# Designs tried in a protein design chat: miniprotein binders against a2bj90. Part 174

Target 1, 235 residues: a2bj90
Amino acid sequence: MSRSARRKTSALNTVLRVVEVFASIQGEGPFTGTYSVFVRLAGCNLRCPFCDTRYAWSLEAGKPLGVEELVEEIARYEPSLVVITGGEPLLQRHPLNSLVEGLESLGLRVQLETNGILPAPARDEQLWRVYHVVSPKDVPVRVPGAKLHPSWVDYARATGRAWFKFLVANEQHVREVAEYVAKLGIPRSRVYIMPLTPEKLDMKELLELHSRIASLAVKWRLNFSPRLHLLVQLP
Key: E = the ipSAE of ESMFold2; O = the ipSAE of OpenDDE; V2 = 0.75 times the mean of E and O plus 0.25 times the DockQ between their complexes.

## First folded at step 20 (miniprotein)

Design QZs (at its last look DockQ between E and O 0.05; V2 from the best seeds 0.00; counts 0 for: pae E 13.9 > 1.5, placed apart)
Fold by ESMFold2, look of step 20:
Structure QZs (fold): chain B 235 residues (1-235), chain A 99 residues (1-99)
Amino acid sequence: as target 1 above (235 residues)
Amino acid sequence: SEFLRSAKISQRAAERALRKGDYDKAVSYLYSVAELALEKGDLELAIEYLEKAAEIAQRANLRELEASVYDLLARVYEALGDKEKAEEYRRKAEEIREG
């Protein structure tokens, strides 16, 4: 990489607005069960009625942190996986690419959570090389302003580093997801259905919901994502 | 006052960066406070900090950061309803990225 090209990449915005950094277990999707450090970025381009992290919607909720300082903080946890989530992390795309570069330089594996409204990474972005779990919010229940950017399907095909995760409550929702992914050409192997838990449930209710959605996943030949952190009562 | 407290944190961080000669960080902190100001609808404050960020980026020859500052200025002027200035800043950002 030339000096000027490297200068351009490293000179992009190096401050992130961060709500919280904490260690826990990745409870959802393809990396379920992995000891992880979560970096919750402030700001979201949606106001989903079932959001569990409404406290991250506003940029004001985040404190400005330098990327170098943040990398050092993350590294002290010795994570097996770094999960970047939010709000919607791609709202802070430029400094996010800088963070990913720093984490990669330490050999840390990175996964991004996104609602997929903003475009997938370009080939020249550091984000191109990380794993993505994309959670579209326009199916089965349409959230105002949600729409999956088509580049995510192209990105998944080109790289094999993206999966699609959908919140469902019942079989009609699963049918809608199946139709949606078929229309977009997303193979079943990249699709997860996960229980929609918009209200507080006791443990019995939570287990019953997991059982119901897992059974539907088998019936419809889709992958099942638990909400493992809820089942084991971790953040 | 939570907005003002958050803005002060970013301003102090930018000042520290300037004293150290870390101009890219200084621009980044000012950009961050301007984004917060835009979110809160304080468009005058957003412009104030972005103009400072642009000056620093220009003097320090931080071309990509300067373009990013112009992008945000365009968003602020769009929010103000000044389409002419919004397009002017979009063009300035594009010119820097082209060459």
Scores: ipSAE 0.000, ipTM 0.337, lowest interface PAE 13.9, mean pLDDT 86
Fold by OpenDDE base, look of step 20:
Structure QZs (fold): chain B 235 residues (1-235), chain A 99 residues (1-99)
Amino acid sequence: as target 1 above (235 residues)
Amino acid sequence: SEFLRSAKISQRAAERALRKGDYDKAVSYLYSVAELALEKGDLELAIEYLEKAAEIAQRANLRELEASVYDLLARVYEALGDKEKAEEYRRKAEEIREG
């Protein structure tokens, strides 16, 4: 393929539907506390009843943005981490690989947030190189159509760059998570439990919920993820 | 057009995924090309890719991906003013999610 054909093929693999770009602190998972730029992609393959970002479910909720322009916008924030989230980022897998290539070329660390329904990255994808936090939606709360793709377990073993984050409300949920990860052969060191926050909790109730779930994490020998952004009132 | 060349590359990526039995990836690539077609205002091309994505998803029993493809088809047909087809694909997506 000629140099001109490579340049022309780069231009179309280069549009993402983006809901929002903002700087904040990563509130969840293994990178909690990290100054991050969040890129929320439009479109989701699920309709989780507990979703806090329902506005991102439609692809139409996102604006088309060029990958190069988006890389430049992200770089201006001087982030310690770039968090790709959304509805489901892997619905836009092709331009997302181009985005990752651009960000990695600047030496930026990238973390993907995914529901784990779509296959894990292959070795030939730029996404293979980044960090992944997989949030299964089939356990403990069963969302219709949610099933963890088996390739995520293999990816986690092969790379060490994947963690699994489960939403839990009580000890029964934590038990179900522990059984599920044991059955799949996911090491506990890669498992996070996070409070499932119902709507309309006040700060006192939110702290109490965090305390209960954190205690369960210790009891069950699992990692705890806060919802730190909710606790500190950041986006 | 540059669009048609990129679409052709993503189509080839989908075809490679199909040859490897990676049906999820194939559907995802075709869906992404359809989205790009939609962004370019090429609704006919978007439909072509989505129909192919739906066929693959159905054959592979990828119900959630199939439903997602039908949701996008419904929106494309609504944009074309074909309310009947838009409603047909909305119903198909619902039937998959309820079943």
Scores: ipSAE 0.000, ipTM 0.208, lowest interface PAE 12.4, mean pLDDT 88
ESMFold2 (binder alone), look of step 20: mean pLDDT 87; pTM 0.849

## First folded at step 21 (miniprotein)

Design TA1 (at its last look DockQ between E and O 0.65; V2 from the best seeds 0.80)
Fold by OpenDDE base, look of step 23:
Structure TA1 (fold): chain B 235 residues (1-235), chain A 84 residues (1-84)
Amino acid sequence: as target 1 above (235 residues)
Amino acid sequence: SPEDVIREIDETLEKVWELVAKALEAERRGNLEEAERYQREALELMRKAAELARRIGHEELERQIREYISLIERLIEIIREQRE
């Protein structure tokens, strides 16, 4: 490959399709309560029936943004955490590594949210250095084509920088999660259960659901993730 | 049975995402030709999955698979743009 071809490939490898960038509080998982900038990437390899971000499913829902420009935009918010989410961020894996490199160069902490279908980062990827919250979609509600890639379990063991977050609606779901993580050898300390919220819950129903799932988390000795942003009415 | 076909579709989709993963790794390594090959193989499997969904009359699943076809097609375009 000529030096010219490497330079052209480098420029295209620096563009992400981004749906939105916004500041809020991380409402979910191990970083709940953290002032965060959310970068929602376009494109998803799933069509979860319970997805609250369906507008991000198409790659065409995102605008092309340069990595450098995006890093500058993020930095202006002075975030305590950068959350990379979307549809499935790892569909844009190559430019995403460049984004992570840029963010880390500024001393920013990064958390990725992924469905865990695509492989965990390799040791030579910039993504290896960041935190990951993996949300499997094969348990308890199976989405077609969803299978947790086993490399995420290995990554979690090797780095301590991965957690697994499962959407649950009832005790049967919690049981299925407990059996699943036991089978895969995922430490319970790395497992979060989170309320599966239908689109039309009022605040009372939402609180009641949180209470039920939190009680189940205690009973089953799992961590609980709120939907804090919904409870406090933030984006 | 329709249930067997749905299972076959699910298994096909799993294989597609394995191919997409291989393509993304090839792309990261700078082997765009290999990346495109894997994506084209993924696309072919997705087309088969769409046809299976059509045959059993599962319109919603067929629609979703067609959206995945569009996704893979776009990923191929991105690879092509990098090769030019």
Scores: ipSAE 0.853, ipTM 0.939, lowest interface PAE 0.5, mean pLDDT 94
Fold by ESMFold2, look of step 21:
Structure TA1 (fold): chain B 235 residues (1-235), chain A 84 residues (1-84)
Amino acid sequence: as target 1 above (235 residues)
Amino acid sequence: SPEDVIREIDETLEKVWELVAKALEAERRGNLEEAERYQREALELMRKAAELARRIGHEELERQIREYISLIERLIEIIREQRE
C-alpha cells in the first residue's frame, strides 16, 4: 500500500462512539418539523446544569460503530435530514468528517448541533458543507469553560450555513442575548431564542412558556425556536 | 477568594479546550505525535484545574473536572491506537 492508500484505508476504518440512532422530528431551530434521523455521539466538554441529555456526557456511554455501518443504518430510515448531536460531536472530529462524507455521497442533508467551543469547520473539511446550529453556553448563564470560538461567526458569514440558538427563560435573558450577539456581530436573522425548560414541566406550563418566549422573540425581532418534540411528546 | 479561584478554573478550562482543538486538528491532518502531545498538555492543565477545585472545596466542580480528565485520557488512547 502507498502512503496515500494507507491514509485512505485508515479513514475508512474510523470508529465513532455512538449513544443512540433514532428517527424523530427535528424539534428545534431552523429545520423544525423535518423528519430526521438523530445520531447522538458520546462525550461532552461541558456539564451544563440544564442539559437534557446527560446520559451522553461520558465517552463510555457510546458504543463503537464503524462509519460504514453507521451510514448504512442511517440510510435505512430514509431521512429528510440527518442530525448529528450529542454530547459534543466535534470531540470526535476525524471520524465525524468521515461520516459526513459517507452521508453526503448518498445525497443526505446533514445538520450538526454543537456548543461552539471547538472551532468551526475549515474549508477542506467535509463538515464545511454541513448545516450547523451553534448553541453557545456563555450567555445568558455562563457554564464554566464555555467560550464560543470566534471562527463560528466567520464561518456563518462566509457560508450562510450556521445559526445561533440560545436558551432563555425571561426578558432579562433575551436582553443579554441581544447584547451578546450585537457585540459579536451576529446578525439577528441568524439568532434563535428557545425556551429553557425545566426537566419536569406539565403541558400547560410548557405551552405558557412557549407563548411567553415566542412573544419576546417577536418583541426583540429574533427568531423563535420551539421545543416541538416536547410539545408532541417525541424523543 | 473562592470567586477568584473559580475564575482561574474557568480560564484554565478555556485553555484546555484550545489545546484539545489543536490536538483534534493535528489528528485530522494525520500528525498523531503532535495530537498526543497537545492532549497530554491539556491533561496536565485539567489536573491543575481539579486541584484548584479541591482546594476551595467545590466538590461538584471537581467531580465534573475529573470526568473531563477521563475524557482526555480516552482521547489519548484513541490516538495511541492509531499510532500502533
Scores: ipSAE 0.883, ipTM 0.950, lowest interface PAE 0.5, mean pLDDT 91
ESMFold2 (binder alone), look of step 21: mean pLDDT 87; pTM 0.850
OpenDDE base, look of step 21: ipSAE 0.827; ipTM 0.930
ESMFold2, look of step 23: ipSAE 0.842; ipTM 0.930
ESMFold2 (binder alone), look of step 23: mean pLDDT 87; pTM 0.849

Design TA2 (at its last look DockQ between E and O 0.73; V2 from the best seeds 0.82)
Fold by ESMFold2, look of step 21:
Structure TA2 (fold): chain B 235 residues (1-235), chain A 84 residues (1-84)
Amino acid sequence: as target 1 above (235 residues)
Amino acid sequence: SPEDVIREIDETLEKVWELVAKALEAERRGNLEEAERYQREALELMRKAAELARRIGHEELEREIREYISLIERLIEIIREQRE
């Protein structure tokens, strides 16, 4: 088979539903500030009222792309980090593992963003070896159907490759997060609190919220995550 | 009460996502018939959740659940495309 024929066969057999691919800065969590390529996968198993990417909720929002073609597209950006996000990327688990395999074969670092409802990677998955930022929607504001799968805590302890990020608006929320992570045995070094931003904030309000939540992070001895891309007005 | 029904819906959604997780694992291991069976079971439970939301007149939650029904139906179609 020629390389062209092989690629066509791969595209037909391994496909991801992709909303968008773009270069930007990782604005949240432990890799904040890293030059990244974002791969937003279609489909989500939650309908969070505070979601800033509602356009990715429907699986039909995604264009079918072959994994090999997607790997080549991503590689051309020469990213320092590949961020796989969505919707909920784990809904497309099988082809996602194929994408991760391709990216890692090129030496590209990969980080997954997930709401943690679907289980953490098994040891025989390619996803086992990548970084994960898990954003539970069970606390402080519970979204219906949101329950963190307990395997994520086990995975974090076994691998050191998972962090937990929580949206908070005030100190009561931070207290609830602190109680939650203590109950689950999640060490504070793996916990980020991040501003819960309403859909429409001006820059002054955004900065004030960041300042307030950052101060709470210090007070409660938790890590702070900005929403840096919002502050610097990048996608 | 409506609160009891909302709690039941929430628990049902959790069970649906557990079944979807099993379907995704079966799919990853190449067991496409089993993957489809889990998704069909998930779909039945999601339809139950939709009925519960209708019973209490919770329009927003019912709309969200109908979107989840569409999601699962599409996941089934994707599995069936792989089998062909």
Scores: ipSAE 0.879, ipTM 0.950, lowest interface PAE 0.5, mean pLDDT 91
Fold by OpenDDE base, look of step 21:
Structure TA2 (fold): chain B 235 residues (1-235), chain A 84 residues (1-84)
Amino acid sequence: as target 1 above (235 residues)
Amino acid sequence: SPEDVIREIDETLEKVWELVAKALEAERRGNLEEAERYQREALELMRKAAELARRIGHEELEREIREYISLIERLIEIIREQRE
């Protein structure tokens, strides 16, 4: 490959399609309560009926942003955590590795949100070093085309930097999660259950749902993830 | 039955994402030709799935699959832009 071809491939591997960048608190999973910058990437390989970010499903919903520019933008917020989310961030895997490299060079902690359909990071990827919250959509919600890639179980075991967050609405869902993680050999300490929230819940209904699912988490000896940002009315 | 066709589509979607995963891995290795081949195979499977959804009259499912077709087409364009 000519020096010119390497420069062009390097330039294209440094552009992300980004829907939005904003500061808030992490409302979900093991980093709940952390002051975070969220980078919502465009494009998703699922159409979950309960998705609250449907506007991010198309790659065209995102603007092309250079990795260097994006690192500078994120750094201005002085975040305690950078959360990479969106549709499915791993659809933009290569420029995402470049982004992670840039952020880590500034000493920033990074957490990825993924549906777990695409393979876990390999040891030679920058993504190997970051934290991952995997949200499977095969159990219990059974979104078409969703299947947890087995490499995420291996990654979690090898690194201790992955957690699994399952959407649940009732005790039957919690049972299915417990059986699923037992079958896969995922330690219960790495499993979170989170309320599956319909779009039309008022605050009273939302609190009641949180209470029920939290009680089930205790009963089934699983971790509980709130939807804290919804409870405190933050983005 | 329509239920059997839906199951076939779901299985096809799983295969498509496996191909997309292989394409991303090929890109990581710098083999853009192989990456494009996997994405084109994925695209062909998605087009067949869209036709199956159309035949059973499942308009919502057909629409969803067509959105995935557009996604894969864009991924192919990104690979092509890297090859030029």
Scores: ipSAE 0.821, ipTM 0.928, lowest interface PAE 0.6, mean pLDDT 93
ESMFold2 (binder alone), look of step 21: mean pLDDT 87; pTM 0.852

Design TA3 (at its last read DockQ between E and O 0.73; V2 from the best seeds 0.84)
Fold by ESMFold2, fold request of step 24:
Structure TA3 (fold): chain B 235 residues (1-235), chain A 84 residues (1-84)
Amino acid sequence: as target 1 above (235 residues)
Amino acid sequence: SPEDVIREIDETLEKVWELVAKALEAERRGNLEEAERYQREALELMRKAAELARRIGHEELERQIREYIELIERLIEIIREQRE
């Protein structure tokens, strides 16, 4: 085998703990509306009280899948975007880099969702070349153990491939987010505010909350993220 | 005071995830022995955090920390499987 072929073969034989793979629409952040395949990885280093995906918290919730098999499964959906999410996907960093390599070899566009506690990709990682939506959980309401790793700001500045997304319920939360991102040097163009949705809302309440947070986004000159999949009732 | 202990737990969790980050980097570089050492250090700190939570009777936080212990134990097993 050549060096390139050996590296490709070795990377594709690594195993990931995967909760689910499914097609849907990306409902949040800068790629809202894109036909996507979601890959939910098991394991999380936070226990957020507002988490919608608690079933992915335990590493045991995932089934072992070979990276090569997973790449083939994803490709069959013919996605416009591959969204890697979880739990916290960076807990499976090594095999995740192998998955990204396989997806990149097929020309597939990849977005990672992370809480940002683990550091941003290094320049020699396959993850360096993909898109990242970082959702810090230390503001406006702190989750125990949450601390955004400072490398994410450096990464966003160096590459332009990271955005920061914050759940907010009111203007006080937006003010706290604005102060936080200003202190860290994150430009407004990289910041999204998104409605903090309780588990039980009817459609009218959901739309009212979206309207309120969108109005605040305009007022504060921040980007607005919907939770579009909830509005159109997709997974 | 209980408030000081809760702050200590929170700071300990931050240190744990820093050690896990070092373990993941070592694993990526193929340094599996080093990766295991970092994870075992993280596990030791997490067990300290669990004891602190138990001491002040914070049942929800203690339960969460025990789930993190399970996570780190599984991460160690994965490293050990690669070494075999």
Scores: ipSAE 0.885, ipTM 0.951, lowest interface PAE 0.5, mean pLDDT 91
Fold by OpenDDE base, fold request of step 24:
Structure TA3 (fold): chain B 235 residues (1-235), chain A 84 residues (1-84)
Amino acid sequence: as target 1 above (235 residues)
Amino acid sequence: SPEDVIREIDETLEKVWELVAKALEAERRGNLEEAERYQREALELMRKAAELARRIGHEELERQIREYIELIERLIEIIREQRE
């Protein structure tokens, strides 16, 4: 391959399809309350009926952005955490490893949000070093094709840098999650349950739902994730 | 039964995502020809899944699978652009 072809391939391997970049507070999971920059990547391998980011499902919903330029944009926010989310970020795995390398070179902490269908990072990936919140979509509400890749359980045990977050609406859902994580050998200390929020809830209903699910988390000895951003009216 | 066909579609989708994962690893290793091969195999399985959904009259699932076909087609284009 000519030097020109290698430069073109290197340039294309450093492009991400990005829907949006914004600063907010991490509202969910183990990093709740952290001042974060969110990078929403385009493209998803699921069509969850409860998805709040349907606009990110197509790769064409994202603009092509260079990794270097994106690192510079993120760094300007002086974030305490960079959250890589989207549809499914791991569909852009190769340039995503380059993004992580760039962010880590600046001393920035990175968290990935993933549906867990694609394999966990290998030891030779930059993604191996970051934090992961895996959101399985096969339990309690089954989405077609949403099988958790078993390597995420192995990654969680090997690194301690993965957590599993489940959307729940009632005690039956919490029971199903408890049975599922027990079957897969996921430690309860790595499991979060989070309210499944319908679009039409007012603040009173939203708070009442949070209270009910939090009480179930205590009863079932699971961690609770709020939807803090919804409670405080942040993006 | 329609339920058996839905299960077959689910199993097909699982195989597709395994192929997509292999393609993404091949891409990461610089094996763009192998990456394209895996994506094309994934695309063929997705077309079969769409036909299964059509046969049982599950219009929403057929629509979703067609959107996954478009996703894989776009992933193939990205690989091709890297090979030029």
Scores: ipSAE 0.882, ipTM 0.951, lowest interface PAE 0.5, mean pLDDT 94
ESMFold2, look of step 21: ipSAE 0.877; ipTM 0.949
ESMFold2 (binder alone), look of step 21: mean pLDDT 86; pTM 0.847
OpenDDE base, look of step 21: ipSAE 0.839; ipTM 0.935
ESMFold2, look of step 22: ipSAE 0.883; ipTM 0.951
ESMFold2 (binder alone), look of step 22: mean pLDDT 86; pTM 0.844
OpenDDE base, look of step 22: ipSAE 0.861; ipTM 0.942
ESMFold2, look of step 23: ipSAE 0.867; ipTM 0.944
ESMFold2 (binder alone), look of step 23: mean pLDDT 86; pTM 0.845
OpenDDE base, look of step 23: ipSAE 0.865; ipTM 0.944
ESMFold2, fold request of step 24: ipSAE 0.880, 0.882; ipTM 0.950, 0.951
ESMFold2 (binder alone), fold request of step 24: mean pLDDT 87, 86, 87; pTM 0.854, 0.845, 0.846
OpenDDE base, fold request of step 24: ipSAE 0.876, 0.881; ipTM 0.949, 0.951
ESMFold2, last read: ipSAE 0.873, 0.879, 0.884; ipTM 0.948, 0.948, 0.951
ESMFold2 (binder alone), last read: mean pLDDT 87, 87, 87; pTM 0.849, 0.847, 0.854
OpenDDE base, last read: ipSAE 0.877, 0.878, 0.875; ipTM 0.949, 0.950, 0.948

Design TA4 (at its last look DockQ between E and O 0.69; V2 from the best seeds 0.81)
Fold by OpenDDE base, look of step 22:
Structure TA4 (fold): chain B 235 residues (1-235), chain A 84 residues (1-84)
Amino acid sequence: as target 1 above (235 residues)
Amino acid sequence: SPEDVIREIDETLEKVWELVAKALEAERRGNLEEAERYQREALELMRKAAELARRIGHEELERQIREYISLIERLIEIIRKQRK
């Protein structure tokens, strides 16, 4: 009695809408300075007024790429880290698990960037194994429809593979973040504050903003994330 | 008030993303029928949100919600293609 019912994973479960693939330095969060390949996925469930990647908001902005082809493309860069970003990568959750499986099979480390609206990975997902930087959009500047899913706090406690990155422009924002993470029971060691950069800052203004926010991070006993790629003029 | 309507839209959008989350989980489990059902429910709520934005004359918010409608429609199309 032949057990050969290989569930044909439908070929559609292996296709991602990808805006771009490029090599650079991870400029943000706990992996700052890491040589990384960025995979920017198309489609976002937010319209943040401060978004620097508005071109990725539509699923139509991405091209359909097979997971296998994408794994091969990423591997050619010999990255120290693969960063899955975009609009909201978790909108493509199913094929994204397949991508992670492929990348991990090659021994590649993976980090996801997410807005935290969609639930954290379940234990049976490939995404459970990777690193996550969650960027809530409900604090300090609330984007309509943005709410951090509680499962991310649980995931962070269970795995130690999640960090929370908040965009801040001033001390009031930092206070609001501090109160928010305290209320949610997020350890301060897992919290990063990052400069909220207006469009068209010159390098001097950008450095001054970084200095101010870094000082506030020390004052409020939070981690600081630069926008290193902007400071060193990389993608 | 327009402010109350904006709050209602915000709450509606939260519910939409909860439905999208349920759809993605259903898809992961291989229940594409359930996934499509949740996405359709999400789509109907988004249409209501767009109408609310229109009524208060918030053109930018209406535009954004229409883009979300397009997003959900594409997610439904992806599910439908998997069911064939």
Scores: ipSAE 0.832, ipTM 0.933, lowest interface PAE 0.6, mean pLDDT 93
Fold by ESMFold2, look of step 21:
Structure TA4 (fold): chain B 235 residues (1-235), chain A 84 residues (1-84)
Amino acid sequence: as target 1 above (235 residues)
Amino acid sequence: SPEDVIREIDETLEKVWELVAKALEAERRGNLEEAERYQREALELMRKAAELARRIGHEELERQIREYISLIERLIEIIRKQRK
């Protein structure tokens, strides 16, 4: 292809619809506690009743940003981790791969958060090298249309770069998660259970819920994820 | 029964997201004509899901499906702009 044709394709493919960019601490999953820049992409293919980021559901909630501009903005924060989240980031798959390429060229470490309905990265995608935290929404409480794509288990096994995180409120939920991951062949070492927080918990209730779910994680020999940002009152 | 219709809607949504996944892969490979075709097929299925939800009077599910219709319409628009 000519240089002009490649530039046109790159420009069209390098625009992302972005809801917000901000610095905070990664509060969940295997990278809990890491100084991070969060990039929240617009659009979601689910309407979870417990979603705490409903403002990102519509694609129109995002402003168009060029990938090159976005990489520069992220780099100015000097993050230890770049967390790409949303909505569902994989709905903007092609320009997302361009963003990952730019971030990787600067040596920045990238983590993606996804509901896992869309397939895991192919070997020829920039996303192949990224760390992924996959949050299936078909267990313990099924959201209509939520089906974990089977490629995520294969990807996790092949690369070691995916973990699976489940919102739970009680032991029945944990039992259902344990049965689900066993059936799919997901090893316990890749599984996190995390408190399913109602929207209106005070700090004491939040700590009590964390205590209960952490105790269940130990009992069931699963990893525990806090919602650290809620405990320390960060975005 | 309403339960059978809700199950049919759920299965239809799964098929829609499979088609969207195929569209996104076609887009990534530069086959924008194929990408648009998959999205339009997904949109047609989603419209059928919306009719099913309306038929059984499930207002919340119908509202959610209308939001998915809007999402797919926007994705088609993005593909069409790239095809110019």
Scores: ipSAE 0.882, ipTM 0.950, lowest interface PAE 0.5, mean pLDDT 91
ESMFold2 (binder alone), look of step 21: mean pLDDT 86; pTM 0.844
OpenDDE base, look of step 21: ipSAE 0.804; ipTM 0.924
ESMFold2, look of step 22: ipSAE 0.874; ipTM 0.946
ESMFold2 (binder alone), look of step 22: mean pLDDT 86; pTM 0.844

